# Designs tried in a protein design chat: VHH binders against Phosphatase IMPL1, chloroplastic (IMPL1). Part 20

Target 1, 311 residues: Phosphatase IMPL1, chloroplastic (IMPL1), of Arabidopsis thaliana (Mouse-ear cress) (q94f00)
Amino acid sequence: VLSEVSDQTRYPRIGAKTTGTISPAHLLEVVELAAKTGAEVVMEAVNKPRNITYKGLSDLVTDTDKASEAAILEVVKKNFSDHLILGEEGGIIGDSSSDYLWCIDPLDGTTNFAHGYPSFAVSVGVLYRGNPAAASVVEFVGGPMCWNTRTFSATAGGGALCNGQKIHVSKTDAVERALLITGFGYEHDDAWSTNMELFKEFTDVSRGVRRLGAAAVDMCHVALGIAESYWEYRLKPWDMAAGVLIVEEAGGAVTRMDGGKFSVFDRSVLVSNGVLHPKLLERIAPATENLKSKGIDFSLWFKPEDYHTEL
Short names: E, the ipSAE of ESMFold2; O, the ipSAE of OpenDDE; V2, 0.75 times the mean of E and O plus 0.25 times the DockQ between their complexes.

## First folded at step 8 (VHH)

Design f05 (from d02 with G55D K101R; framework vhh_8h63_2; at its last look DockQ between E and O 0.37; V2 from the best seeds 0.00; counts 0 for: pae E 11.7 > 2)
Fold by ESMFold2, look of step 8:
Structure f05 (fold): chain B 311 residues (1-311), chain A 119 residues (1-119)
Amino acid sequence: as target 1 above (311 residues)
Amino acid sequence: ELQLVESGGGLVQAGGSLTVSCAASGFTVSSYRMSWSRQAPGKERELVAVIYSGDTTYYADTVKGRFTISRDNAKNTLYLQMNSLKPEDTAMYYCARGYSRGWYPFDYWGQGTQVTVSG
């Protein structure tokens, strides 16, 4: 299929050149069905009581997460019995010789889900030979008494959609007018400290920096054009695989935080509306290089053994 | 790729001491919140001790003053020193790595090492 992403991109594309032997339309249909099926499980749980014991709330989160995963896996296996699947926790199912690797986050933003805070999603991405080929994210919006969803999707070269409508990143061309998003892991190490400083610095110069708590949601907000950028260290393939394709297919840019070419198996990502990407990297890339000089590990992770990639 | 391998479990007499170890590979132990948890037969798994990347520690009340969590960054290894052991400390002891995000406190678990305290 012809690429929808213009040749104006300054950074290497991260999406697959083709969806292989499975047509873009068929792969999109299955990835959307998988994400929506998982989201039906999550929707059944959004109105369950939260004013309960801590154990009861933790069980709700765990049960919902696992039931969503099971529902997603059933869709994928029914349609593609031999595809390789990488779930949360690094669980691997399927044929390692497959060109297709599904990266599944059955509940992105579990803390937000536990609190009923409306920033969580089901995220399903499928890679073809290591590069994102199709993606869908079902975002939960509204919050208590007003829950609803919207569905983001993309295929490599096919553009990005929200609820069936084409979407595009914003045209904001100054950081001073930008709404930015970041996230933090739980480890208070040098990467965490560096990102806290980046957070502080960007709050000084932008319209604000959000810390919303769901990586796939954050990237979809960039793709939708309601935020200009998202960055985070210490992300895993299931955090990133769907969102990065959706941003790229919406006309955005995707790199590592050092500015290098992104792989789903990298540990960090910077996505943006594209026009702001170099300006954001002016601060972010040197901070990231400093982390590398301190010996922080940026090697690939969670790549399944024997899964062929173009890395 | 990522592995947590516990060792050093065994049979000890009540009042005795034992050190269990957790060798980590595929990541740097000092960069993560690390923990020991235990599960006795027929009981829920319980958190025993945590060491944060800044070396702050936390202990469950049932083991405070008796157990010490530590790590050796050069060996990429986590330790639990257990003193004044009681029969109630009998359990499978698991090493775990903290989550980078989300609700769950720990995202990688070892297979465990059995500690049995007689008496």
Scores: ipSAE 0.000, ipTM 0.310, lowest interface PAE 11.7, mean pLDDT 88
Fold by OpenDDE, look of step 8:
Structure f05 (fold): chain B 311 residues (1-311), chain A 119 residues (1-119)
Amino acid sequence: as target 1 above (311 residues)
Amino acid sequence: ELQLVESGGGLVQAGGSLTVSCAASGFTVSSYRMSWSRQAPGKERELVAVIYSGDTTYYADTVKGRFTISRDNAKNTLYLQMNSLKPEDTAMYYCARGYSRGWYPFDYWGQGTQVTVSG
């Protein structure tokens, strides 16, 4: 049993040590503006009638996702024309020689959006040499007839904010008192199956496990202190880049599922309030070992070629 | 910018073989679930084959044993090898990228390539 020590001492920081030639304040300003701009596009669409037809809903989601990303890209390119961009919809855009990589999810939680379920977000993060430097997540809250947003933001070393107010992870130190969050993708591979087992196990030993459907939102909830942990396999950099920084700056811990140092290019992530992190890792360890024994690939992915990183 | 460009379609005799390709840009095909669908005139689009990121494959019953979905990671290209073609296989064939965290299974489509099988 590992001693409960501060995550800041136990786990390496993932946030960028420097923002290079651009000030943290400037990065934050642009990240917030970009996320806000994308969120405005989504807000315009959120009250549109949902067609009963499959195609109608699909089109709405697709159009909104693309329009949001386009709006975000315009903001980023206007301010930093030479930066590299990795967007969910647009892919890789720009020069890989840049030290800055923007990771953009213009609509995290598309299923929720499609149904009008209040758990989706716009997520924008920027990396400096592979490490998160600044982040903003605009979460949509409320639901039909009462849609609203709250904005999370962080800079490396600058703390985490929600609507401009400082936020912190919870101090819950027992798994049996914790509310946990997880997610699932559409790939029904060994990782998916394993996570289903973890879902079952943690549901048994905790106050409950939520499956909300938006990674960025889930991480922000941990940062806000209303949940104690979130984990998921096979997320993409745009899913994680903003949320992991916000969690870390809120005093939480971020690792791979095996407890290793996390990169936004990893195929697994575990975030927590820090206090519970060792306990969670201990419970997850058998599953991780099993996956490794099966030869499951945990190598980095979606890292742009020739993008310089200090990981 | 994301692009999917299908090619290789054409006219083929019944019992013949044809390979259609889907060149992807802006993303890595090996990191996504990829699919082939087809649409015949007056019919709904139907899923034909899927390859998962772990190389697991799925085939519709109508093409199982005859069609093979694969990818070349180096070329970032998706393929559909079609053997023992039948007139009922005549359709526009579309490749698509799987959406990993969305409401719908596929979010990006190519323009399609026409396959015509003469009886």
Scores: ipSAE 0.007, ipTM 0.294, lowest interface PAE 9.7, mean pLDDT 90
ESMFold2 (binder alone), look of step 8: mean pLDDT 84; pTM 0.854

Design f06 (from d02 with S31D G54E; framework vhh_8h63_2; at its last look DockQ between E and O 0.56; V2 from the best seeds 0.00; counts 0 for: pae E 12.3 > 2)
Fold by OpenDDE, look of step 8:
Structure f06 (fold): chain B 311 residues (1-311), chain A 119 residues (1-119)
Amino acid sequence: as target 1 above (311 residues)
Amino acid sequence: ELQLVESGGGLVQAGGSLTVSCAASGFTVSDYRMSWSRQAPGKERELVAVIYSEGTTYYADTVKGRFTISRDNAKNTLYLQMNSLKPEDTAMYYCARGYSKGWYPFDYWGQGTQVTVSG
């Protein structure tokens, strides 16, 4: 019988204990600027006509994604020329000897962006020795004819903010009263199939499960308290680095799907409001055991080989 | 910087075999869905083969049983072994990296390598 202890005491913190030689405030400033700069690029593209061929839409998405990342990279490099960068489009850039690793998703939710569906974001996180130190997510909200943004940000130990206001996870303590979120990638592997089963199960026992299509947005919604949990398999560091810190600093819990200590290099993530975390893990446990029995690889991935970590 | 560089293309007689390679840099091929596509003159680009991060594979019906997609993790290289080649297989062959989560399944392409099969 696990005592309903606050998740902050139950699960290891994932946020960096220190930011090294750079102040948390300075890291936050640059992270926010970087995310904002990328978001400006996306905003310019979001109102472009969608009445073009399929190939045309593909080009628009690709061009916007690349342009956003380039803009973000310029900000990061201008401020920290020696830092390591892991971007979705650009890959690994910089010196692997750096303690700092920037994880950048210049356009999370490309499908939504392509269709003009209001659930996508720019996500920028920076790690110190493998642990999230600062994060910013710019979410696009509204939709056609009324596009807007809201900005999430956090530093390790500094709390989570939305548009400069402090935010907190919900206090919902029952799964049957919870709104949950999940996501799916394009790889139809055992993890995908397993998650489909979880989707079905949780749809049955909760108020509902949303499939929004943007990991960074999903996590920020948990941090904002409008959803109680999010989980997904096979996300990349740039998908998770910012969102997991924002959730943790909002008072939530972050783990692997098996309840283990989370790293941004893991192949599974579960975030929640903390209170529900044990209950969610309990329900997920059979699926996790099944995946393990099949020999599914849960080893770390996308961690630069020479990047020093204190995980 | 991300790079995909195809090689190994050339002229081969019908019934022959050829292996094309795609050397990747800036990312690890085993962490992504990777693909081979081809484009013949005057035709649209068509997907030929896919290998998922978990190692499962997909083949177009036109090449099934003749082509094999594989990867060498140590070399960070994607391969397409082509057997029993036909003149209809003549095309520029492209390797591509797929999004794990995105609008378009494949976002990064190589420059291609030409394969010509003589009848």
Scores: ipSAE 0.024, ipTM 0.330, lowest interface PAE 8.6, mean pLDDT 90
Fold by ESMFold2, look of step 8:
Structure f06 (fold): chain B 311 residues (1-311), chain A 119 residues (1-119)
Amino acid sequence: as target 1 above (311 residues)
Amino acid sequence: ELQLVESGGGLVQAGGSLTVSCAASGFTVSDYRMSWSRQAPGKERELVAVIYSEGTTYYADTVKGRFTISRDNAKNTLYLQMNSLKPEDTAMYYCARGYSKGWYPFDYWGQGTQVTVSG
């Protein structure tokens, strides 16, 4: 028990200390509405045919992604006309003086969506001065003929919910009994090769490592307690902002893969049930330090110019 | 306002070299996957080269060893150096921006610059 508490305080909190001038309840309401509205767009598309030309499939994915983003943006702008927004297309919208930055992934898991494989999500996080303040992820489950969703949410200091019910990370305290998750970028660089080696090694010492293909979903599964950890190199702020808060508010730990204090503008993330975090870092941190020694860039990424942070 | 403007195309002799450029505005080229594609008359558009945000590159087999994609982040400009040109390289060359993930379509395109290889 004391070790579990010490482990939580051993890793700095990544969530905002406050939701600022907007109450936690109000921010949560809007972030959930934004994510659910984007998910309605995605739901319209889940039964469209996939046995079509490659261009047709690429257009389906792109059109759905952009329509989901547009729907999410409409909700955010209607409720907070001056908030700063960072979308997956890399555009920045809103007042650069805003303390609030929305990090939106309107379709996390695009390959899965393209194939109808039931692991993808809409992910909406809002930062207050650089730290996650509220989050919602709408996860698609079931698959063809059985599509359904569930909604994860969190506010900094308010705990994590799934469909309105409090959730908590697992209590698994041994790696050999853990179910782990990772992901791979499409660039076959040194970080990719290193993570293939991590995948190989952890598969041999755990209950298995999943490569599910949707970062926000993976982190929500850790928060729900059905998996013990998730790690990945080279994610963007919109991939991570919502999921990391949900894990932390479910009692988990969040760091960079080198063990350092995490920011959504970092290029690596390790989330876990907390108690396993140091044991996972025993292998993951040296691998990450080796990448840094080879000159792989882990500096801040996609941080909007002039956006004020407390990082 | 996002803008991609290709330039540097022209007529070259077989075996010669040419560099085409793509000036970008409204975004930072090093934050995105950037590409060159080409379209010859009567043919489908063909991906020629990609430079990923972290700096790795991809080349189509038809140009590998002859073409080099690069960028100048200070000028926010993408380049394609084309060596040992063949008549089969004759095409309109387009630069494009895409998402970081490799299979996402390129979502913004320039108007193109014509490269014509004679001989």
Scores: ipSAE 0.000, ipTM 0.297, lowest interface PAE 12.3, mean pLDDT 88
ESMFold2 (binder alone), look of step 8: mean pLDDT 86; pTM 0.865

## First folded at step 10 (VHH; framework vhh_7w1s_2)

Design g01 (from f02 with Y102F; at its last look DockQ between E and O 0.05; V2 from the best seeds 0.00; counts 0 for: pae E 12.6 > 2, placed apart)
Fold by OpenDDE, look of step 10:
Structure g01 (fold): chain B 311 residues (1-311), chain A 115 residues (1-115)
Amino acid sequence: as target 1 above (311 residues)
Amino acid sequence: QLQLVESGGGLVQAGGSMRLSCAASGSIFSYAMGWHRQAPGKQRELVAKISGGDTAYDDSVKGRFTISRDNTKNTVYLQMNSLKVEDTAVYYCAATTYRGWFDYWGQGTQVTVSS
């Protein structure tokens, strides 16, 4: 099945061209192990009785996040003691002189997790000089009394896998037949309002727009071909590093929401099955440009100081 | 972008008290607020966090420091009592959208505790 190479002529690839001195296979092995280890921690937590109090729930989320991240970090450090790590909870750990940066979200979709609502994940990606080299996302599926996991993995140039099987983006070529996904942050500013308008507009012209609440899951659904696109403002590197590689390796397209070349340090992302990408940008790019014109910051963020990148 | 400006730092004797303030440029209602500190040669560490009405503290400051917020003034406070020499650091105010990482940071205020 000739993976319809996303019109790479239109959108530059974001995956690393090389993995340096470490083989892609070795990176993949470690990211998979790391994500799995974190997911085991989360699985134990999801089956625990939930305290109905706000504080109890908050504590459960926090404790689970921290424990998952600690477990992931242990795996990464054991294998690569000199690599740089950017974790959602722990921040920056390691030597900035490293060409490798691990982006870790130990629990993407904390609200869903807290409520026992399906669609949260453990997300682990590793960058080589700023470009995604390997990724693994463990998605939690099902729900209370029937929790299960689905594992996504990719290496740059190696394709995308789900539970060890090759996956591909959909071939849907019309927005009218597409299921789309978006997300919202907690800051209700101009970017939020703009995205709400986009949500409304695309809801009107597509089969629907989902708001699932976990960026890594959303991107993996696009890679799996059960959704055609996902976009969101102001995601962090650990939210995106794994998912964007998985989408690209599944044959999809990844850009900024203005249509520019994407970096994991950007403040906007659009992923799609590739075929629909131009049509989506017809609406999304002008909206994003309008935000820029209003002075909304779209500069790179959360890039570790002194971390060498070839973006 | 939310701008944060710290104030209230300075020199204080061990055993003394100090109150830090962090003024935000906009509403802090939708943010968890935190105080971090960085001592010379050490990594930045979380000292105290407030999410809604819930507070959390590093073990090193429990019982001595109190974080509070006033949403009407868009300000977060750190009351520091029984200060120790080891509390000497640059203190940073930060804000997050409850997703773990602090997204916005102040420039910091120096706190020096003398023996």
Scores: ipSAE 0.008, ipTM 0.284, lowest interface PAE 10.1, mean pLDDT 91
Fold by ESMFold2, look of step 10:
Structure g01 (fold): chain B 311 residues (1-311), chain A 115 residues (1-115)
Amino acid sequence: as target 1 above (311 residues)
Amino acid sequence: QLQLVESGGGLVQAGGSMRLSCAASGSIFSYAMGWHRQAPGKQRELVAKISGGDTAYDDSVKGRFTISRDNTKNTVYLQMNSLKVEDTAVYYCAATTYRGWFDYWGQGTQVTVSS
């Protein structure tokens, strides 16, 4: 197709209705500090040698990840000793009835980090009763010889920021003028194969589809308005919790890839500038329904049983 | 610091079955879990992995081995059926928080398949 119809639909919000007993400003302050503190650890490591043995490279990645996580956890625990924490490395921490669950990816894009390819981030999101309440992503940019960062943040209802400046998704209203992003998991199954076909098809009809390798970065690029959409199957809560809120607070749309209401504990996500969301779903939703008809379930895989939600 | 302890190995006759267990010292919910094996004179190789509900297997064991996990017991299992002599190896449980980057390993359990 050579033309597009304007988006005429509104998608349900996925962010929390409130930040609970902790003010939006206080929660944002802590989530930003946590993400920035983790990013300081990662920044110390960005110029370490990578032309080394696989074990040496694997140790660099895992040591950096663990140190970043420890730094993030220290910030969270100093400020909120009874909150629940779900880190990519540390599992579920806490034996309380807290409504707050922290979803931490201390190094999103570990393969890119290992290669020095400038698309990786620290991603920290906090859920209130199962829905994103505050988020921060510190993105690494530039690459060897010129590493730098930029910080994305949001609170539910408070809008999205990058380096303190309000950001908004793009207004692009045609797929043929869109820059799109997707990602692929390590498991080469039916979902992976389906997404390879989506990648090919959207490459043919858009300005291109990027496969950059860091989900939090990809979503922040949509929120910043420099890309129009991102989708991926089989992500984990820590991959998505921060980015989805940042996109939504930048005026974007967030759904599952079947078009249903998104939860952080789901296994598929489509984010976009909103205007393009129905057009993207015209192709993506049927592909996702086909996978579901084969018995592949994309909903609520990672919801902790002992964590109260409004889902 | 996640610790992994394998059990259930031993001697079994070809065609037989065996179930390996990997007990973790903490929650495994957020980890990708895998079983690797190392036969004499060979490199360690991935046999099976599970991440959330997603599983994958080496071609040599598909249809014969099944990986599963019990998050409430923090345990991963490898059910091995129709065992062959070439399945003889030390089997290691592994965990990682990242795609393809395993960083917690058990000490291994010997599986010996006799003809």
Scores: ipSAE 0.000, ipTM 0.322, lowest interface PAE 12.6, mean pLDDT 87
ESMFold2 (binder alone), look of step 10: mean pLDDT 88; pTM 0.896

Design g02 (from f02 with Y102H; at its last look DockQ between E and O 0.67; V2 from the best seeds 0.00; counts 0 for: pae E 8.4 > 2)
Fold by OpenDDE, look of step 10:
Structure g02 (fold): chain B 311 residues (1-311), chain A 115 residues (1-115)
Amino acid sequence: as target 1 above (311 residues)
Amino acid sequence: QLQLVESGGGLVQAGGSMRLSCAASGSIFSYAMGWHRQAPGKQRELVAKISGGDTAYDDSVKGRFTISRDNTKNTVYLQMNSLKVEDTAVYYCAATTYRGWHDYWGQGTQVTVSS
């Protein structure tokens, strides 16, 4: 299946142009192994009873997050002891002089996990000098009594895979025929309010806007072609690093929500099938610019100090 | 498991200043950090928080207290100026995951403001 390469003339590619001294295949192997290892930990926990006290549930989530991250870290450190790591739970680990930065979300969609709602994932991406080089996302699908996983992976320039098969974004060219996805953070600020308005507007003009609760999953759904777009404010690098590469390598487009070149350290992201990207930006970009005009900070964030980037 | 240790507390006169420090055993880069306080007979309350670069304060301390962080030192600070007797409390450092599922707490440090 010839994946139609998205019109990259409009939006700069975000994937790494090179992987340095490490081969793309080797990076891919390790990211897949790392994500798989984390996912195995999550799978063991997913069937644990949830009808417990609030504290018990919180502990389950926390323990699972930590255990998954630890398992992932072990894989990464075993293969690349000198690489820098940015984990959701563990923070920054390693030498900032490394050109490689691993962005790890050991359990994306913790609320869904806690409730047994089938939309969460393990997300592992590795950057070379700030640009995504390889990625793997293990999505949990099904639900109670029928849990399963679906594995997404990509290397920069190597295409995107789901369960080892090539995937591509949809060819849907009309918003009114599109299924869209968005997410919301926990802070009820201006960005949240703006996104709520966007949610309302796009709900009115599309086939619907889903709010699934896991950024990595959402992006992978776009890459898989079962959704046409996903956008969200104030995601962290570990939320986005893997998913954005998978989308791009599936032929999709990745930008900031103002239409600018995306970095994993940005505070907004818009991914799409490429074809709809301009139409989506017609509404999303002005809304984002309005936030900027109000003084909302859209500067790069969660970039490790002294980490060298070629953004 | 992230361990937090507060320091810098003690006795200070009203109108004085004090700086609290909270040293973490590991990276605080991916955590929202906060200072809470509990006065005798009162509930623990949020004083200040810092998430990324964004800060928030309780109304009672706005303009007087400043929260900051040094990720390279895995430390969060609370600069307290123009201290009042009503600021007397045990001050606790907290690290919270961004999703709010878990909080790590220090043991607290006593701050006493005398008239």
Scores: ipSAE 0.415, ipTM 0.757, lowest interface PAE 1.2, mean pLDDT 93
Fold by ESMFold2, look of step 10:
Structure g02 (fold): chain B 311 residues (1-311), chain A 115 residues (1-115)
Amino acid sequence: as target 1 above (311 residues)
Amino acid sequence: QLQLVESGGGLVQAGGSMRLSCAASGSIFSYAMGWHRQAPGKQRELVAKISGGDTAYDDSVKGRFTISRDNTKNTVYLQMNSLKVEDTAVYYCAATTYRGWHDYWGQGTQVTVSS
């Protein structure tokens, strides 16, 4: 089934208009290989013992995270030696004059990984001049005794796939029938408090709100059509770059939580099946504006200083 | 592994100013950076934090201390003004990953504020 294009008069598209001199097919090939190669590292670790000291568990998480990032970096550098890379562990690597910025989360959902809770992923997105051009997320499913993966991918304008099959957001058109997802950071500030209020209110009016613990997974679930929306404050580019393109290419909508045009360097994100987006914003946008009035900073962050964008 | 080295400590008179530096062996761009201090016989406490350009301060130093970073030099600073004898402590630089599974710590630098 063909991907459905969002109504452009409702919300601006966030995906790149072009992939530049590198074809969409080539970017897709490399982004999928990078994510799968990182996921092979993670898969080798999912069955390692967890009944160990807390320090041993912390070392398992950090060693796996670093090894996954290294594997991903090797794939990217082998194929594109001059591209700029922003990694969750390694920071900024490569040539700042590049139009291409790779946003890499080598293990999204590290607490879940540590506990063997089946909601974590490897997430790789590549931006062209600041806009998502290609993406892949390898999600871990099943859990202890039955670990497996599924691979999500997208190119700007090319639709979204899961394991090679076209996917589409749900058609649910009432919040009362929606399954929603959100997340919370570790800092219990005004943004956290506001999102606790949103969480409470949406549990009152929807089928439920999940707090699963891996942003890339949450966005893929919206793209797959098994949940209707996901929102969170204070995510970083590596948390969002892949998932947002996958949602958009599955026919969903992507904005900031104030309803404005989303950039990967923004501090808030709302993704949805599209049809529910305005209804969700009726509550979410005023809450976000109230945070601004309290002095919470929503300016762009974690954007490499010299990276050229056409946002 | 990220290595952190503090410098700039020493003796200063109350009411004076001092600047601490924390040099990192690699990129600090994606880290939450912070300064902690430990006075003799007391627990280590967070003094100031910077993440993605956002700053936060302990109430005891708010308005007197300023944390900043230079990503080009991979260096974090703590500008300490209007110093009090109570600010006497070993000051530690810390880097925390986004998810908090691993912290990197410096060796500490002594700050002594004389009356």
Scores: ipSAE 0.316, ipTM 0.704, lowest interface PAE 5.0, mean pLDDT 91
ESMFold2 (binder alone), look of step 10: mean pLDDT 89; pTM 0.904
ESMFold2, look of step 11: ipSAE 0.011; ipTM 0.545
ESMFold2 (binder alone), look of step 11: mean pLDDT 89; pTM 0.905
OpenDDE, look of step 11: ipSAE 0.327; ipTM 0.725

